# VHH binders against o26223: the designs that were tried, part 33

Target 1, 191 residues: o26223
Amino acid sequence: MKLLWTSQHIKVTVHIDGKVSKMDVLEAIKTRRSIRKYQDREVPEELIDKILDAAMCGPSAVDERPWHFIVVRNREMLEKIPEVHPYGAMVKDAPVAIIVCCDSSLEKIPGFWVQDCSIASQNILLAAHSLGLGAVWTGVYPLEDRVEGIRRLFSIPEHVIPFSVIPLGYPAENPGTRDLFDPDRIHLEKW

## First folded at step 19 (VHH)

Design UA4
Fold by ESMFold2, fold request of step 20:
Structure UA4 (fold): chain B 191 residues (1-191), chain A 122 residues (1-122)
Amino acid sequence: as target 1 above (191 residues)
Amino acid sequence: EVQLVESGGGVVQPGGSLRLSCAASGFTFSEYELYWYRQAAGIERELIATITTGDSTWYVDSVKGRFTISRDNSENTMYLQMNSLRAEDTGLYYCAAQYSETFYGSPQFDYWGQGTLVTVSS
């Protein structure tokens, strides 16, 4: 992303090959898209660490933090994921995927782990985008066949629930920005 | 008007080939996950092939090596090349499209075509 000088507050000139080191959070939220095509380029471990740090910054019910993450770089394993998740074909073409899991032994209040893991999953998407990566959330829970398939593939124990598979890499597509604001979804004071 | 229209079905001998097409009108394929399903008489629809916006593909085991899904976004068209056809491939073939900003995957209530009939007769 290129930063351009604004006449009022900051005098910064960024040329075409400059790096954007920081993105406004509202811009990141509005411009993040699901990316399913990746460059043939590895994602450094440092960036994965930053993404997972961001994932763990989310709130959770009573601070239970039930999440665990499996980082998958092995080509054979990435290629097997579509065998149990047919709508995740792009996973086999990604340099890395993150599997977000719930460890139910960490659950303090039953039934909120889905919110907890959803927050972590969305934070992964936003952090990846802010670092110049593209990602997509492929759903696993609550679809039983996907849950059991992923559990078998990665030897995930019965008390741990795979929630999502998130392939990511440097993007090789740009789907563009959307305008989805719908004022009819906003209710002032009452329904 | 949003519409998907399949074509290219017909009657073919076992071992033969057909190429199915799915043309979209009223929207642009480039932001859609695309699918082929088939339905034999009296049976629920079966997912047989997928292609993502990034051109990653998946095939059910029964068609791997024989069928090839592809897309041409400039023509707003998806294809299914069907080779080495078998009697078991007989059925009504549907294309479907799901907007790509989804984490569910299945296009149950998204855009569907009316189907094109493929008959493989011995």
Scores: ipSAE 0.683, ipTM 0.860, lowest interface PAE 1.5, mean pLDDT 89
Fold by ESMFold2, fold request of step 20:
Structure UA4 (fold): chain B 191 residues (1-191), chain A 122 residues (1-122)
Amino acid sequence: as target 1 above (191 residues)
Amino acid sequence: EVQLVESGGGVVQPGGSLRLSCAASGFTFSEYELYWYRQAAGIERELIATITTGDSTWYVDSVKGRFTISRDNSENTMYLQMNSLRAEDTGLYYCAAQYSETFYGSPQFDYWGQGTLVTVSS
């Protein structure tokens, strides 16, 4: 029973898709920064759903889609991640983190799952940014102590490989925009 | 030229305190992850404290509760307050910095200082 109250503009269902975009895609790519300071504010489940939907839209080698995602909101677990990943201290201060994993039983062609999970990870960063969130990719694979630490902490089975830990939240810092274009990296026709 | 310079090392008695500083030139500290490492004689260099661009901190167990890392971005300086010093804290202390747009997380291939010596002895 969906009721529309046209006399109550606050409750009127507004069709937002197609009329107002959050951010142009090139703007999102150019302005996304690694964010390691977060407001004390929960991230709604619906935003996490949108982010993971975007993560799963990436291409993968032979459409293998080897990725799985662990959504971590438990305070105790978030606080333990730096114990196995000292360079991820900000995770303990995030309201939520996403662990990107490869399920090797879904691999169709060996050796491309790293690219597949990298695509999913970058899509998470861009989607979070477009939704007004800040995020950072903290590397896990291929660093053995980080992989085993995260696997043990989250009871990840041997055939599943934790690839990245991505804390996110509403940002409390602004690192600014960068000018990184380097024409010396562009080669026409050959090296 | 980008460089990091540690200072504040010296000889102290067990139980004493020291405050190390790490001054940066040639870049803006606020965009960097910052680290303190130490190297005792005969031991590999070890990570002892980190501070993120967002001021989140991590400490190795052997220094928790005794050492405090901090940063002052307006002065392009990082500090390590070392209290309740022990003989095993003797060593060469290095600061390191890594640009914040990284997913590697370790400054192994980034900027390092030359070190400042801390000697804890009676």
Scores: ipSAE 0.691, ipTM 0.865, lowest interface PAE 1.5, mean pLDDT 89
Fold by OpenDDE, second read of step 22:
Structure UA4 (fold): chain B 191 residues (1-191), chain A 122 residues (1-122)
Amino acid sequence: as target 1 above (191 residues)
Amino acid sequence: EVQLVESGGGVVQPGGSLRLSCAASGFTFSEYELYWYRQAAGIERELIATITTGDSTWYVDSVKGRFTISRDNSENTMYLQMNSLRAEDTGLYYCAAQYSETFYGSPQFDYWGQGTLVTVSS
């Protein structure tokens, strides 16, 4: 049975006219792209709150919810992030960034915090996209130089681990959509 | 076939200028983060400049104010304008590219050039 995947080009019409067009979950997942160019436009606090709400809705190991979020709007701080995170050059050009952190004191089971913070980070990306924003995940953990750089920059305590830096803004680029479905990666019942 | 080809290297005197180019082919250039690395003799390869798909740039401190990274997506080419060159800038310069849908900013890139030699000597 040849599953004819008809590539329905979901035209995500990003209506520029201030109306946050809500997209469904599958659309958000399929059409999300890393965005590294932003408009010279502030992101309303309401949208950040919605994004953070979404970030906290994911599952975590034993419901430990070890995540913390630093919301950064200060231009000086945004400009300093690339100094310790070269792959985060776009952060200095974003109106806001969210730093996802793990509080190790909240861990109930060691080691699952990476999954927890990953889920939170991905939810941030998806929520941002669904709200008409662009975002990109810039990895901090497990690279020690970046972890310590971000820690120092934001005076993050030792028991808290910076995990990711996610700049956000209204998108000023459109990378297009991807079709990455690979049936060869699907195994039925057994390998 | 994917290719990154550096050019523009050569011998210059201190205080001189060079413009390096990295010509790309075989992949969607506009969807890649781009990087310049250099390697001096006996020293580990170092990141010196980056430019994102959104044209955000980053520089290592030692080249700030002297080097300028840019990209032309229409020409599938990245550039490095190098001014006020110093002896310590001598090395093999590499371009690298990483697909933009990665969250892993690592020195492990999808594509590397072969390098172009820059020699600053009096």
Scores: ipSAE 0.676, ipTM 0.860, lowest interface PAE 0.7, mean pLDDT 92
Fold by OpenDDE, look of step 19:
Structure UA4 (fold): chain B 191 residues (1-191), chain A 122 residues (1-122)
Amino acid sequence: as target 1 above (191 residues)
Amino acid sequence: EVQLVESGGGVVQPGGSLRLSCAASGFTFSEYELYWYRQAAGIERELIATITTGDSTWYVDSVKGRFTISRDNSENTMYLQMNSLRAEDTGLYYCAAQYSETFYGSPQFDYWGQGTLVTVSS
């Protein structure tokens, strides 16, 4: 009895040139790339909502769900982000960015918030890609200068830690796909 | 073999101009974010300009309006046009490259050049 693992195809509707395409979760994972060039096109609020919904669907330590999200569309603020985050130059050219933060007051077990916010950040990237958008993870934590820079810029309280800045937009580049499978990284039962 | 080679450095008077080049080989240039660093004598190395795979650019405040970073993927070359040079621009200029699927944006780069010397003196 071959247990046909019915891969529950989470079909995400992607609007590409007015056509709705469905992308399954494995396709989204395998074909996702960091996108740093965006069209001069606004991202609908509906898509941001779907992305944020996905961001909140990941697991967290003891279900602590410590994440907060700042959605940034203001051009002035987008342009200021690279001033405190030089490796986020593309943010100023994106129509929108999501800043993923941790509220430390929600943390139940110390240190797991990094995993929680990482999961949320990755889900943002995957959801964006599944919806026909491009995004890139620009790391903030644990680099103190970036953490404090973003904190100051967005008046983030001390108990809240900015974790990542993720610009999003309709892609204006196509870097292609990667094949990174490495069987040497797989160990059976023991190392 | 992977290589980044800087060129275009030299001696110039204040107010003068130089154009630096960074020629890359041995890797897929178009998939890398690119950086210019400089190091003055007795001073820590500093990031001065970046250009992403999507041609977004960033500059440190001290060079804004004077320096222009660019890239030509067809030639596997990055450039730094330096205008209105000042004495404080004197230093060894390095190019660096980082693979685009990184999310750290850390000063640890995949590849570094050996540097080209820029001297601004009267």
Scores: ipSAE 0.727, ipTM 0.874, lowest interface PAE 0.7, mean pLDDT 91
Fold by OpenDDE, fold request of step 20:
Structure UA4 (fold): chain B 191 residues (1-191), chain A 122 residues (1-122)
Amino acid sequence: as target 1 above (191 residues)
Amino acid sequence: EVQLVESGGGVVQPGGSLRLSCAASGFTFSEYELYWYRQAAGIERELIATITTGDSTWYVDSVKGRFTISRDNSENTMYLQMNSLRAEDTGLYYCAAQYSETFYGSPQFDYWGQGTLVTVSS
């Protein structure tokens, strides 16, 4: 039985009008794109709180929940991030960034904190998108130069590991949607 | 076939200017982060400028205020305007592209050009 997945083109109607239509979770996942251009518009604190709430709702190894979040709005600090993170050029042009960190003292199972922080980071991206914002995940860990650069810049303690920097704002670009479904990557019962 | 082709290199005197171009084909140019690298003789290749899909730019300190990176998505071309050239700017200049749906910035790019030679000499 060939499951004919009809690619329903979910037209992400970006309703320009102020009614944030609640995007369902599958729509959010399928239509999310990395956004690197932002409007000259501040992101309300209420939206950041919702995003951070979502970031903390993911699972973690043995429920260790090792994540911490630094919310950065200071223009000078945003402009300094690309100095230690060349692939984060867009951060200086964002109204806000979230730095996802791991408190190693909360780790219960060695190495799983990477998965925990990845889940938190992805939830930030999805939540942002569902709220009409654009965001992008810029990798910090495990690149030592970026980890140390962010640590120094934000005076992060040694036992806390910066993991990702996520600039976000109201989107000023539309990269379009992707169809990445590949049935050849699906194996039934065995390889 | 995917191609990145650099052009505009040559010999120039100190204080002179050059404009490099990188013409792209075979992929959706507008969805890629773009990079200029250079490699001087006996030195490791270095990142010198980047431009995002959203036109945010980054420069290495040694070229700040002298070099300008830009892109024209309608022409599938990236540019590097180089002013006030110095002897230390001599090297092979490479264009690189990386798909935008990535969180990993590395010298491992999806596509590389063959390079164009820039020689700054009196």
Scores: ipSAE 0.702, ipTM 0.867, lowest interface PAE 0.7, mean pLDDT 91
Fold by ESMFold2, fold request of step 20:
Structure UA4 (fold): chain B 191 residues (1-191), chain A 122 residues (1-122)
Amino acid sequence: as target 1 above (191 residues)
Amino acid sequence: EVQLVESGGGVVQPGGSLRLSCAASGFTFSEYELYWYRQAAGIERELIATITTGDSTWYVDSVKGRFTISRDNSENTMYLQMNSLRAEDTGLYYCAAQYSETFYGSPQFDYWGQGTLVTVSS
């Protein structure tokens, strides 16, 4: 087979028991926190590619996959995002941000694109965390002032809807983990 | 009991300075996004400054360069240093806090103080 000759692009590691060596999925979900302070350190393109690959692995309504991603590394553009999204001040201090968008021309079932892009956005957060990065989801949709501001700033066409802005970088803070399980939210067999 | 208490308001001449404080009890500031808002008579509350859990700051254009937001998590206190005050800065100043695990951003439905009055007058 041609497996290892392509390793220039992806390194392959064999594990003795079949488990991933970095972090269990449940641990990643439980320990991921919103990170708003970043080291002055570039995020390699390879890691961004892995994160976006993970984002696109999410299910979508009727497999419509309506998402598009804008990767922002330009310092001037990152500094402008808080001008239209004042609750996203940390974006100007991040080495990179990902804007998750819906291309409405790809929508097959009206109204499910919000779920689709939410899944992609959460996958970005989890993948970043598993790679040793910190990220935070700053909401854009459905707040009209934020949607229009981001659309103008990045020349996003009318049929494309900016959904979220996700700054990320190597973390410079550690807020710790939480125990949020609430059995009162669980209903067996009926309400 | 969760509480935010502003202090440091008062009457000041144009060009003067004031330092506002916002003290928290019942929760730890380190996990909260913090905000200063102001409200002039008959006007909607205006966001004027933000500081993230990572100490990133944002200011509305009308106060940029004159106001400085800061936080001291060990004292559970946030500050607003207001310099070069103008008559238009007169109003009731509120601090607000929102838990950091949010993607909404605006603290409209979160913790607010009762406000401290700043009056800039001759």
Scores: ipSAE 0.671, ipTM 0.857, lowest interface PAE 1.6, mean pLDDT 88

Design UA4
Fold by OpenDDE, fold request of step 20:
Structure UA4 (fold): chain B 191 residues (1-191), chain A 122 residues (1-122)
Amino acid sequence: as target 1 above (191 residues)
Amino acid sequence: EVQLVESGGGVVQPGGSLRLSCAASGFTFSEYELYWYRQAAGIERELIATITTGDSTWYVDSVKGRFTISRDNSENTMYLQMNSLRAEDTGLYYCAAQYSETFYGSPQFDYWGQGTLVTVSS
């Protein structure tokens, strides 16, 4: 394996054959951080495909799989997202964003689609991190102004609900790791 | 103790400039998304500028080209440079901070300042 260092001291591990090394699932979970600064570098389509594959591998209520994904690379559209989502300022500086949506016509049990799309969104974050990318979950649902803003901007049908916007890119920051284990939150057999 | 303390407010003539500061203490400043809000008399509080942990910025349309938000993590301070001030910019300006490991950005923040008054008057 070859270790590459960016000018910002970001460690990237690659295999000898030029492939980016993947990390195991526990490492991905424990070391993942929200990334809001990205390199001026395009994300290969192959990596987006892998991330989307991972996004669709989670469970859903009665296997309803209500999720849809909009992949946004157009600079004009990326720059417009913060206009309707002020808390997503970093989206305009990302090379790509994924919008996670729910098709309500696919919902079998009312209300569980939030859990389904949350699982999909988290899998996107974990997959991105495991592939050497940075990402952040910017919440859209259930805030009406953001939901309708994204709907209008991307001409999303009424029966489809935008849930999250996730900008992605090669990371240009390193927030470090967190240790959040709290044994006081663990109860044995009863509360 | 966690604190956000705004300063730099005052009375200024139209066309004038002010620089607001928000001094933070009691938490890891670099790990927080930062926000400026303002509230004019009789009007709801509005978001006017944001700066991310990665230095991405956002502005409400009414202040674009006139206001500049910035942060200095080494000093635990956020700034708002306000140029070409107008009467409609009059109000109480609030600093807010939210922890960065969140998928929830909203007016419900972890920390708020007490505000600094900006008055633009002839």
Scores: ipSAE 0.719, ipTM 0.873, lowest interface PAE 0.7, mean pLDDT 91

